# Designs tried in a protein design chat: VH-VL binders against q67yc9. Part 28

Target 1, 181 residues: q67yc9
Amino acid sequence: DEPVPTPWPHQFHALMFMNYSGDLSMIDLWYDWTNGRNFNIIQEQLGGITYDLEWNNGTSFFYTLDESKSCRSGQLEVGILRPNWLDGAKYLGQQNVSGFLCNVWEKVDFIWYYEDVETKRPVQWIFYTGREAHIMTYEVGAVLEDEKWQAPVYCFNKEKKSLSTKGALSEFKGYKEKAAL
Below, E stands for the ipSAE of ESMFold2; O stands for the ipSAE of OpenDDE; V2 stands for 0.75 times the mean of E and O plus 0.25 times the DockQ between their complexes.

## First folded at step 26 (VH-VL; framework fv_nezutatug)

Design aa4 (at its last look DockQ between E and O 0.03; V2 from the best seeds 0.00; counts 0 for: pae E 8.9 > 2, placed apart)
Fold by ESMFold2, look of step 26:
Structure aa4 (fold): chain C 181 residues (1-181), chain A 121 residues (1-121), chain B 107 residues (1-107)
Amino acid sequence: as target 1 above (181 residues)
Amino acid sequence: QVQLQESGPGLVKPSQTLSLTCTVSGYSISSGYYWHWIRQHPGKGLEWIGYIWHSGDTDYNPSLKSLVTISADTSKNQFSLKLSSVTAADTAVYYCARHWYNKGYYPMDVWGQGTTVTVSS
Amino acid sequence: DIQMTQSPSSVSASVGDRVTITCKASQGIYSWVNWYQQKPGKAPEPLIYAASRLQSGVPSRFSGSGSGTDFTLTISSLQPEDFATYYCQQSRSTPYTFGQGTKLEIK
């Protein structure tokens, strides 16, 4: 039997190290399918922190908490990534990656996904753009405190916009939008 | 502290336009909430009519969309409902309510007392 | 439109009883269901949001559970003030829709 990617747990926290041709960042990913919400807290190397907050009604915010008080808000036609978003991925066999033996899948020329054979935990994924996500910690069942999911007040006095395509993990946003068609 | 109060006629004739106003006190209608109209028919349950964001962005129940208009007047801290071409089926208690901008996760947390509207001649 | 099917339509119970009310959505709504309590002549009041979170000031004898399509409101030990009509409401998408209501009466 050919291995199948493990669906994402309904709630988890992952710390990810991101590398995009030498542009480095750290991302805290708080995935919460149960409550229809997803939060990426993005620390650029020697740079600022950006908050990327998505809800399953398509409401999204991309903001800072520094003195600039910047926020972009908009509507995506689809919600957050489904737990089974890897369904139908093409199995490519096994590879050693960073000392882990991984099962490897490819999805629609979008992503290469590496999952540890022993623990079934994600190890890394590499987008078609060349952006790499390396999973540093993976806490199944972790839930961010409810109060942290509130976008700041200055987000809702601004004009609503469509999907934001800039910044880290924009490949996921593009994938979700195309998959809705 | 925050209070919503509906006002308008209790009796309207068929084919007329029902006009209701919700006056908001203790909170600015431009400060992060959606503003809703909901009605409750005699002996039946609750029916959502629509909402407005203070800037004028609206959404309406498809069953009423061609007949309903919701508007806001931020200078008066009010929002209003107009329902055209009413029939006896529009007889109900009408409520206004507020809803935090993250509508999916949170409830309509504050409601007006309701106003009874009877459509009859 | 997402339909909310609430049951039972009425419950006859005594003070101190445990009561369970269920609500089924016609499609998945995550945890995005609210429960309201309505007393005669008054507006609905929020009781539970996000399926399981108590609104401020709501007694702990009220609890909610469920996700996806199946949701439950439980009152662990009825008090005299709990005799009212209860509604579930989905907030995933417009039009927002309510269950038919459950009238809780003194046995």
Scores: ipSAE 0.006, ipTM 0.637, lowest interface PAE 8.9, mean pLDDT 87
Fold by OpenDDE, look of step 26:
Structure aa4 (fold): chain C 181 residues (1-181), chain A 121 residues (1-121), chain B 107 residues (1-107)
Amino acid sequence: as target 1 above (181 residues)
Amino acid sequence: QVQLQESGPGLVKPSQTLSLTCTVSGYSISSGYYWHWIRQHPGKGLEWIGYIWHSGDTDYNPSLKSLVTISADTSKNQFSLKLSSVTAADTAVYYCARHWYNKGYYPMDVWGQGTTVTVSS
Amino acid sequence: DIQMTQSPSSVSASVGDRVTITCKASQGIYSWVNWYQQKPGKAPEPLIYAASRLQSGVPSRFSGSGSGTDFTLTISSLQPEDFATYYCQQSRSTPYTFGQGTKLEIK
């Protein structure tokens, strides 16, 4: 029988190094299925920090905490990724990546998912856009304190606008929608 | 070491069916990869014909879809190409190749040496 | 179908020359472009994948760049063994399509 992807822990923290055609960033990922929330804290190379706060009811906030006090919020059709979001992915075989022997699965037009054969930890994600995610740390059971899961006050406007984002934020939202299919 | 080798008749008459087989060694086709056929008309560029996944999933070039059948025999670690109703336009070197991803990251990394097929009366 | 327009169709160069081959996709294909080298009577061999990734065993004088629609293969200093035909290929979607090829000849 072919191996199947390991479902995500209900709670974990991961630090990811992102590469998109030479554009580098770091993502501090807090996944919390238990509380129905997901947080991507994105540090652009020599740039600012963007916060992508996602709730399982489909509400998302994209904001900065700098002087610009920028924030966009919207309602998505899908919530956060389910722990078993890789179910049904096509197994492609094994490949050595960054010194790890990995099982590789594909979700067409979405992602190639690399998982260490031995530890079952994610190693690398390649998105269909060409963006690469390298999992630098993976802490099962880690949870961000509740006080940190709060969008700033300027995010709560009467009107929600379309979530037109650039870069990783746009991709992640698109990927979630595709993953839910 | 993974190797691919094309085999089949080098001469086919017009309106007949061209049949080729790619024998894979050093790797089980059931273990992964997409398995492709590509051809090259004399002095011309490369034309993708189609692929097969070991489960039987196939995709063909729309220009050839009505005439092409690709199949796999996992017991023999082979996959085959059938092209019906051939004409002189089907004269080409035919290659089989391995591809890690579809619509993605990696190239067709291992190719057969190619087999020449001539369509002639 | 995605068209890959490759140029030039042929180029004459000397050993040591810098050679540039371009490929333009009819639509955005991210970085899903591969480059192959084909010598007479031989099968194509991969040189570059994902637009800029060097295939294992390929000399560092080969490089690739580009994203979206415009892609380039560069040979920084041409060697005798580099005279061949080169092809770009998009792997964004089926049907997979190749450029027309560039024949690199000795000047």
Scores: ipSAE 0.567, ipTM 0.847, lowest interface PAE 1.0, mean pLDDT 93
ESMFold2 (binder alone), look of step 26: mean pLDDT 92; pTM 0.943

## First folded at step 27 (VH-VL; framework fv_nezutatug)

Design bb1 (at its last fold request DockQ between E and O 0.70; V2 from the best seeds 0.00; counts 0 for: pae E 4.2 > 2)
Fold by OpenDDE, fold request of step 30:
Structure bb1 (fold): chain C 181 residues (1-181), chain A 121 residues (1-121), chain B 107 residues (1-107)
Amino acid sequence: as target 1 above (181 residues)
Amino acid sequence: QVQLQESGPGLVKPSQTLSLTCTVSGYSISSGYYWHWIRQHPGKGLEWIGYIWYSGSTYYNPSLKSLVTISADTSKNQFSLKLSSVTAADTAVYYCARHRYTSGFYPMDVWGQGTTVTVSS
Amino acid sequence: DIQMTQSPSSVSASVGDRVTITCKASQGIYSWVAWYQQKPGKAPEPLIYSAKRLQSGVPSRFSGSGSGTDFTLTISSLQPEDFATYYCQQANSFPYTFGQGTKLEIK
């Protein structure tokens, strides 16, 4: 039998290095399926920090905490990724990535997923857009304190709008919407 | 931009050791990537020789393993190929190349211009 | 080792023609195939990053397809600058292996 991807832990933290056509960013990913929330804290190389906060009810916030107090909020048709979102992915064999021997799976027109054969940790995500995610750290069970999950007050003074698939992890957002259809 | 350049003697006598160096510009070989040696016998296809990973780990073609050594000098941003006990069959254009990973979704994307090595008495 | 067999070894075509080059692997290699173009006196240059996905800045007339053991490189409308030798490469397993090449010549 071919290997299958390891479902995501219900709670984990990952630090990711992102490369999109030379545009680099660092992302702190806080995945919390237990509490139905996902947080991407995105630091651009020469930019500020953007916060991408997602809730399992489909509500999302994109905001900054600088003096601009920028915030976009919207409603998606789907919530956060389920732990077993890779179920049914096509196995493509093994490859070496960053010194790891990895099993590789494909979700067509979405992602190539690289998982360390030994530890089962994610190592790399390559999106069909050419965006690359390199998982630098992976801490199972890590949870961000509750106080950090609250969007700022200025996010609640605006009407919810439809959100476009933009940002460092826009491919995931697009996939979720598409997969739900 | 990243550039690779092969260098070394163009003529080697049989039974001697072939030594080539690839000088990399625009990127530190210690910062990442796999660094490969490939050769092409006259009028023939391409043969993969081996690589050195930016970590220093190497992997060689089993058909050449006993004769091949690939090393790196990070201070000079170079990696080298040594092929011992050469014969006429080792006459070829030798290329060094960069590869992001070992995945088939990424080709060896940057190549040197190649250097011709002739084995002759 | 995995053997890569290209066909044809050579092909004559005219500008505007559709050209298909085939590469057969001796065993299943999923989609781990790259295609290169080589002109006389020059190093190979990558064309297709994989059999089916992730193409570089090469012209859109170049496309790759296939999975398992059979792979194809297609040039939809041949241009003068496309006359060269093409190679497939498997990256499923070490050692990397290449096809013997297909020389595309002007008819």
Scores: ipSAE 0.103, ipTM 0.683, lowest interface PAE 3.4, mean pLDDT 90
Fold by ESMFold2, fold request of step 30:
Structure bb1 (fold): chain C 181 residues (1-181), chain A 121 residues (1-121), chain B 107 residues (1-107)
Amino acid sequence: as target 1 above (181 residues)
Amino acid sequence: QVQLQESGPGLVKPSQTLSLTCTVSGYSISSGYYWHWIRQHPGKGLEWIGYIWYSGSTYYNPSLKSLVTISADTSKNQFSLKLSSVTAADTAVYYCARHRYTSGFYPMDVWGQGTTVTVSS
Amino acid sequence: DIQMTQSPSSVSASVGDRVTITCKASQGIYSWVAWYQQKPGKAPEPLIYSAKRLQSGVPSRFSGSGSGTDFTLTISSLQPEDFATYYCQQANSFPYTFGQGTKLEIK
């Protein structure tokens, strides 16, 4: 009677603490499957803020709101993660992490995923790269106002095509692209 | 740079209580991690004794539970092992070790140098 | 308690050889195994965790494999500094338990 991972709620907000070999950041993750959109607002420790905006039609923007007005935009073959993206993950039993008893799953060459046994909330995941995401808050049903999902106008003035593999959560982008092949 | 150093008596008489201290430098023991005691018997493998979690909670090897106490002194950045009613079978090299808070995933990454304890009349 | 049975107890090899050490768990432990190297008079040092992942700073000639009950540590091309005793450790559940050790000796 192996447990299965809980599908992601269709709408939620999570505050995540990220650690990648001492490179620290905080991420506000706004996941909105209902409207086909996913937004990571990335605050580097004592650094800048990067906005990582993805749409289910594959349109993606990676931008800043400072004076540099930097934007990378592109078209991915695959949209945002589906709520059931953990289907078929290999169960690894239960482990205690950070004082939480968790069920653990692995998707090979991608992720180890920790879910609290009692509450069924994500606690932590570790990407194959060693990047750690620690879930600090988890607000099921939270929705970011529609107006805040609009990429800045300078993402559209001149075509600038790129696939962003830089920064936090780049492993999800790599996973989606590989899975689509 | 995190360093662990065991200290305590090298010779203990049977039926007495063995007391060892691990001094931690380069990291606060109350800030994170599991803090373990492990021993290595002469000519035998390693035996896990127990841990203290950075919040103060402890867990002991069931085979030793009634004999073992692990405690922490955060003001000195130390954690300690007490093993009561020792016998010759408790003669071993005793190590303290640090273990990341995702403990099943990561190994015990920093160990002390070890301290030899002999139980003899 | 989960028993870890390690074999062989000793292996004699030359520099450049490929060496494989095995460890068997008394019950399924998924991939929750670590490997340690211990040189005489020194504390154990981690080599491998989660069955297959190299600890930071460990040379790529070391590798781990296995799942369930059967696990291996492999040194693909033995170097002089690799002569030591090797231990497996299950990290599936407390109490943590170790294999009996494998001493890797110069031929």
Scores: ipSAE 0.340, ipTM 0.772, lowest interface PAE 4.2, mean pLDDT 88
ESMFold2, look of step 27: ipSAE 0.265; ipTM 0.739
ESMFold2 (binder alone), look of step 27: mean pLDDT 90; pTM 0.929
OpenDDE, look of step 27: ipSAE 0.017; ipTM 0.574
ESMFold2, fold request of step 30: ipSAE 0.154, 0.244; ipTM 0.714, 0.734
ESMFold2 (binder alone), fold request of step 30: mean pLDDT 90, 90, 90; pTM 0.915, 0.925, 0.925
OpenDDE, fold request of step 30: ipSAE 0.019, 0.013; ipTM 0.581, 0.595

Design bb2 (at its last look DockQ between E and O 0.13; V2 from the best seeds 0.00; counts 0 for: pae E 12.1 > 2, placed apart)
Fold by OpenDDE, look of step 27:
Structure bb2 (fold): chain C 181 residues (1-181), chain A 121 residues (1-121), chain B 107 residues (1-107)
Amino acid sequence: as target 1 above (181 residues)
Amino acid sequence: QVQLQESGPGLVKPSQTLSLTCTVSGYSISSGYYWHWIRQHPGKGLEWIGYIWYSGSTYYNPSLKSLVTISADTSKNQFSLKLSSVTAADTAVYYCARHRYSSGFYPMDVWGQGTTVTVSS
Amino acid sequence: DIQMTQSPSSVSASVGDRVTITCKASQGIYSWVAWYQQKPGKAPEPLIYAASRLQSGVPSRFSGSGSGTDFTLTISSLQPEDFATYYCQQANSFPYTFGQGTKLEIK
C-alpha cells in the first residue's frame, strides 16, 4: 500500500520560510485544532507584520498592530484545516529535499506536500501558484498563550468585509473556500 | 544573477586524473542546494556524474563511482570534480549545474557554459 | 538505473508546425521528468519540470504532459529559434538519467 499523509497534530507550532517569485516572508504558524483556532503571523521582508487569525467557526481576521490599525474581518463557510486535510491526496513517490527523504503527495490544483519519511514531519510545501513554503521548525504540542489569540478591539468596530485571498497563505484560504463549494 | 563557470585543463593524458573546478557567482554553494557534474561525449547524450551538497554529502553515478570524487570549497564558492585513470571514453564537454533540490520537482536550472576535456596521449 | 527512451531521434519540421517528442521511462517515475533544450555549442536549458510545469521565461508554445512511464514535449507552433536538440530527464531517483536526445532540424 502507498503511504498516506500523516494527519497534523492537534496542536503545533511551525516557523516557515516562504518564497513567492522572490518575495520572501517568514510565517509563524500556530495550529490549534483542539481550541478551533489557527494563527499566522506573517513577517514580510523589510516590511511590517500582518496577523491572520482564523477560527473554526469561519470567522477570520486579517490585521496589523501598527499605527494604521488595519483590520479586515469576514465570515467563511469553513473553518480551519482539519488534521486530516490531506486525505485523498495522490502519492507521487519519494524525493530527497533539503537533506530529508520525503514522501510526496499532490492535491491537484493546490499543493505538493513533502513529508519526511522518518519523522513524519512536513518539510516543504509547493503551491500551484508557485509559492514555496519551507518548514524551518516544527514543534508538536506547542500552544500560543490564550491572550495572544485576541484580535484587536478595532477589528470589532469595523464593518465585515469579504476576505480577500491575499497574503502569504492565500492559497490555503482559496482552498478552503473552494472546498466549501 | 547566478552563474556557473567550469575551469581546468582541456587536455589530459590517459591514466591521469582529470580535475575541473566550477566557480559559482551570485549564490552561495552553502545555501542548501545540490551541485552537479554532467558530461556529454562528442555526438552523444548527457551523462550524470554526481552531486555534492553544501554539507559535503556526495552521491556518484554507480558507473563512475570508483573513479569520481567531488568536493567543495565554500570559502571560494567552488566545487570540483576529479576523475581518475581517464581514458578516451572520458573525452567530453563537462558541465556543472545547480539543482535547487534533489527532488524531482525542479530542473537543474543553472548550468555552466561547459568545458571541453580531451583525453589524448 | 532508469532508462529514458526518446522518440524520434531526429525530426524535420517547418516553422509553424506542431512538434511532439516522446520519452518513455523503463519504470514508473510519476511526474518527475524534466525537459531541456540544447543548442549547438551551448549548455542545456530547462524547459519543463515536473512533467508539465513550464520553466520561468519559457514561451507558452512549449508544453509537457504525461505521468508514469510515458511523457511528451510539445511545441504548438515551431519558431526559428526552436531548432535544437531536446532531452528528457528523469528525476525520480539517482542516478539521474537522460534520454538520448531528439534533434529538431529545419525541413
Scores: ipSAE 0.023, ipTM 0.663, lowest interface PAE 4.8, mean pLDDT 91
Fold by ESMFold2, look of step 27:
Structure bb2 (fold): chain C 181 residues (1-181), chain A 121 residues (1-121), chain B 107 residues (1-107)
Amino acid sequence: as target 1 above (181 residues)
Amino acid sequence: QVQLQESGPGLVKPSQTLSLTCTVSGYSISSGYYWHWIRQHPGKGLEWIGYIWYSGSTYYNPSLKSLVTISADTSKNQFSLKLSSVTAADTAVYYCARHRYSSGFYPMDVWGQGTTVTVSS
Amino acid sequence: DIQMTQSPSSVSASVGDRVTITCKASQGIYSWVAWYQQKPGKAPEPLIYAASRLQSGVPSRFSGSGSGTDFTLTISSLQPEDFATYYCQQANSFPYTFGQGTKLEIK
C-alpha cells in the first residue's frame, strides 16, 4: 500500500533549474508522448543555448542556433521516455524539500525522484551523476507549436561533429538504452 | 573492497592549521559517492564536518564553514581536511567516511579507523 | 540544526536480555534516521538505515522502528559482541547530527 509515482502526463511543459556541481542551467522541457517527441531547450549560465530534440523513432538532434550552426545527429536504440518509466521504483518514504512534502523513490543506480504528496507534481529529481533538476513550473497539457519541432536544415547537410552525448538529461538517454535490453 | 585510512600529525599547536588526508583504496573517489569528514570529541560526541562530492563540490557544517576546507587529489585518490585557527576544542578523533548520494536514505557505509589529533601548546 | 537526544545514556544488561534505545529529534525527520554501533577504539559501523532497514550483514536480532520524531533501536537477545556504544543520526537535512550515544554495558 505504498504510494506509486504518478505516470508523466502525455503532454506537458516544465521549466527546470539544473545544478551540476555548481554548473547552473535552465531547461525548458516539452514532453509530447502523443506525437512521439521530446524537446529540451538548454540555457547555460552566462552561456549559449543548446537544443536537444528527440523523436520516438530514435532520431535525435543536438544543435545550436547561433553563428556556429552546430548540429549533432544520431539514432538512439529506443524512442522518447515513456510516461510510465518510473514503474518499479523503490519507495523511500517522505522528505521535506524546500517547503514541499514529497514522496521519494529511487531507480537503483539511476535517479532519486521527488513528488509533491498533495499535488502529485514532480518537485525535483537527482541523478546518480549528481546532476539535480529542480522543477520551477509544471504546465500539464501544454503543447509546443508543431513548427517549433523542426530541426534546422543544417542538421541534415552536415557530418556528425561528435558521437558524445551530453547535457542535463543525458542520464535519461543512458537509462532508456539499458531499459530496452 | 573499499578501505579508507586517515593520516596526518597527531599534535597541533593552537592557532595553527590542522591538515589531514584520507587515502582511499578499492574505489576511485572521482567515480561516485560523497566523501565525508566526521570528528569525535572527548566524551564521545560525534560532529559532522562536511563532505566533498565526487565531482568536486563541497558542503561544510555551518558552524565550521569559515574555518574548514575539504579538497581532493584524484591523481592520488585522496581527499583532505584543513581546519584553520585551531583551539583545544578541536581536539578529537577525526574520521573519513564514504556515503552514497544525497537522499538521506543510506548510511555512511565505510569509515576509516580514525586518527587522534590533540591541540596543545 | 536538528538535535538528536538519546535515552538512556547508559544501560546495564545481561547476555540474552532485550534492550531498547530511544532517539528523539527536535523536529520531524520522517524516517531519515540511521543507527550506528561503535566498539571501543573502533570507528562507528552502520546497523540500521531509513529508520527500520537492516544494513547488510547485520544480525537479525537488531531492529529499528519509528517515524516523525521518535525512533527506537531494539536488540532482541543480547550477545557478548553487542556491548558497545550506539548512536542515532538524522539524515533529513544538512548538517547531519548525531545523538550523544548510549553505552550498553555488561551487568
Scores: ipSAE 0.006, ipTM 0.525, lowest interface PAE 12.1, mean pLDDT 85
ESMFold2 (binder alone), look of step 27: mean pLDDT 91; pTM 0.935

Design bb3 (at its last read DockQ between E and O 0.76; V2 from the best seeds 0.00; counts 0 for: pae O 5.9 > 2)
Fold by ESMFold2, fold request of step 30:
Structure bb3 (fold): chain C 181 residues (1-181), chain A 121 residues (1-121), chain B 107 residues (1-107)
Amino acid sequence: as target 1 above (181 residues)
Amino acid sequence: QVQLQESGPGLVKPSQTLSLTCTVSGYSISSGYYWHWIRQHPGKGLEWIGYIWYSGSTYYNPSLKSLVTISADTSKNQFSLKLSSVTAADTAVYYCARHRYSTGFYPMDVWGQGTTVTVSS
Amino acid sequence: DIQMTQSPSSVSASVGDRVTITCKASQSIYSWVAWYQQKPGKAPEPLIYHASRLQSGVPSRFSGSGSGTDFTLTISSLQPEDFATYYCQQANSFPYTFGQGTKLEIK
């Protein structure tokens, strides 16, 4: 009789407020399982904007659009998170979080995931590292224009590198590598 | 640096109302967090009294609900406890404490130094 | 209300000893447990949250474990500053409730 997490919709946009021990950032998450792509636009309070672009074939880019024109690219063995990535999560009962009554699940060594009981939307998640994501807005069915999914040309003229698991949302990358998704 | 300090009378007569104030420095109580009252009975454990959320919403221990009021004065950056109809059983050290968002997950992280209240004739 | 029962009520131990304190909940509280240390004349301070995670600044000789109804706080090698009273607290549901405390004294 215990509830199970709602699979992620195939396409959505979420605006997230991130907190890691007082280091604050805002992330626009564009999830697009239908087209095999995932995009995080990361604005750090004490830094610029970083773009984290992932494709389901494992092609990944981590870049800026400022004057530095930085890009790291690589090939991962795993694609983007699948909609049912929370399957098998351990149920932890209900908790009140900022006026939401949430069901809570844990995936050991990875994440605590909070979902609103009433609407079934994500409310927050807390990574094992202590990094928190607070879901401010959640728009099911939203799709980012195809033109915005193209990495800059300077990502293709550089030597290929292994991608780091450090930085914002690095916990998802570490999880995918361990789970061999 | 966030600091909490309790203040109020050390002696209260039975049937009167106990009134305590927690003064917060280093953070605006209207900007975030849950603000709690907890008491510790002589030679016994701790008892949670209730909280006020930074938006003004309150929640009280059901065993005390009809007797307790927690309120905030944002202009003085204070929150207060009133406990009506006190008896000798209300003799305790009273603490105020701060509690961050996701209260089931995180502990109460900053406590006041405590104030001793004795209820006697 | 969820009752939290600590054992033992007191412990007499020497510097360097390993000490274990247990806490039992009257119903499943999953992992929604915190542990606090209280030194004489001072307010409680958090040690452990969510059953097993150390609060920032807490020495690694402290550890917590358990889920469901049975929880344990362990101090692997006692130091002089560890002589205090320890409380478990459930955060599964309101009202929050505490164990009766375990006083750890020097032998």
Scores: ipSAE 0.503, ipTM 0.818, lowest interface PAE 2.4, mean pLDDT 89
Fold by OpenDDE, fold request of step 30:
Structure bb3 (fold): chain C 181 residues (1-181), chain A 121 residues (1-121), chain B 107 residues (1-107)
Amino acid sequence: as target 1 above (181 residues)
Amino acid sequence: QVQLQESGPGLVKPSQTLSLTCTVSGYSISSGYYWHWIRQHPGKGLEWIGYIWYSGSTYYNPSLKSLVTISADTSKNQFSLKLSSVTAADTAVYYCARHRYSTGFYPMDVWGQGTTVTVSS
Amino acid sequence: DIQMTQSPSSVSASVGDRVTITCKASQSIYSWVAWYQQKPGKAPEPLIYHASRLQSGVPSRFSGSGSGTDFTLTISSLQPEDFATYYCQQANSFPYTFGQGTKLEIK
């Protein structure tokens, strides 16, 4: 039988190096299925820090904590990625990537997912958009303290607007809506 | 349209360093992709030499690693190949090529026309 | 390194013929294989990637199949412009390696 992707742990922290057409960023991903929340803290190579906060009720915030106090919020019909979001992906075989022997799966028109054969940790994500993510650290069970999950007050004083389809891990937002996951 | 063009001396003496440049047009090498060098000895198959990617990182064929250096000049939108201590075995048509990803899911999709390098005293 | 053994080294065929070229890997490479066409004095051009996926712009008479260690490139009905040399390439592991090539000549 072909291997199947390992479901995401209910809680983990990952540090990712992201590249999109030369735009580089570091992302702290805090996935917390238990509490129904997902947090991408994005450090752009040029620029400040952007916060992408997602809740399982579909509410999302995209904001900065700088003097601009920028914030966009939106309501999606779907919540955060479920732990088994990769179910049904097509197995493509094994490949050596970044020193890891990986199983590779594909979700058509979305992602190539690379998982270490031995440890089952994610190693690399390649999106059909050309965006590439390199998973630098993977800490199962790590949780960000509750007070860090609060969007700034100025996020609640603005009208809901369309969230940007651009930016780190934006492909996941599109995928969730499309796949109703 | 993306185009690649190899350039450099067509003749190199033994023990010298072969230097080639690939000029890319229609796409910025700093914007992405992986940039490869491949060569083809006369009447033979293709041999992969190495690549450089947008970060500046390189990976070389282990059989050539000690002799190969690939670099990039983003200001000129070029990447280069240096092969040290050449011998007659290094006589070949040298190609540069573009590759979408490091994993090789897609093929190397755009190639230069190739440049012939002859190693001779 | 992974060796790619391509066969035949040469083949003579006529327009309209069905032509099959094979490539055998020294170890399992799953479907990480690409095929290229090279005409005299020209650079290789991609035909197939990931064993069976047709490169954009390539005629449908070209197809690829296989997995593991054995792979095939098939031209269902040979056209005059198809006479060239073909190469397989494994993309499972670095360093990338190529088959020795198959020269397709007109009979």
Scores: ipSAE 0.680, ipTM 0.865, lowest interface PAE 0.8, mean pLDDT 93
ESMFold2, look of step 27: ipSAE 0.066; ipTM 0.649
ESMFold2 (binder alone), look of step 27: mean pLDDT 91; pTM 0.930
OpenDDE, look of step 27: ipSAE 0.024; ipTM 0.677
ESMFold2, fold request of step 30: ipSAE 0.006, 0.005; ipTM 0.549, 0.469
ESMFold2 (binder alone), fold request of step 30: mean pLDDT 91, 91, 91; pTM 0.935, 0.935, 0.935
OpenDDE, fold request of step 30: ipSAE 0.018, 0.023; ipTM 0.626, 0.631
ESMFold2, last read: ipSAE 0.441, 0.083, 0.492; ipTM 0.791, 0.675, 0.817
ESMFold2 (binder alone), last read: mean pLDDT 91, 91, 92; pTM 0.936, 0.934, 0.938
OpenDDE, last read: ipSAE 0.022, 0.019, 0.000; ipTM 0.625, 0.612, 0.557

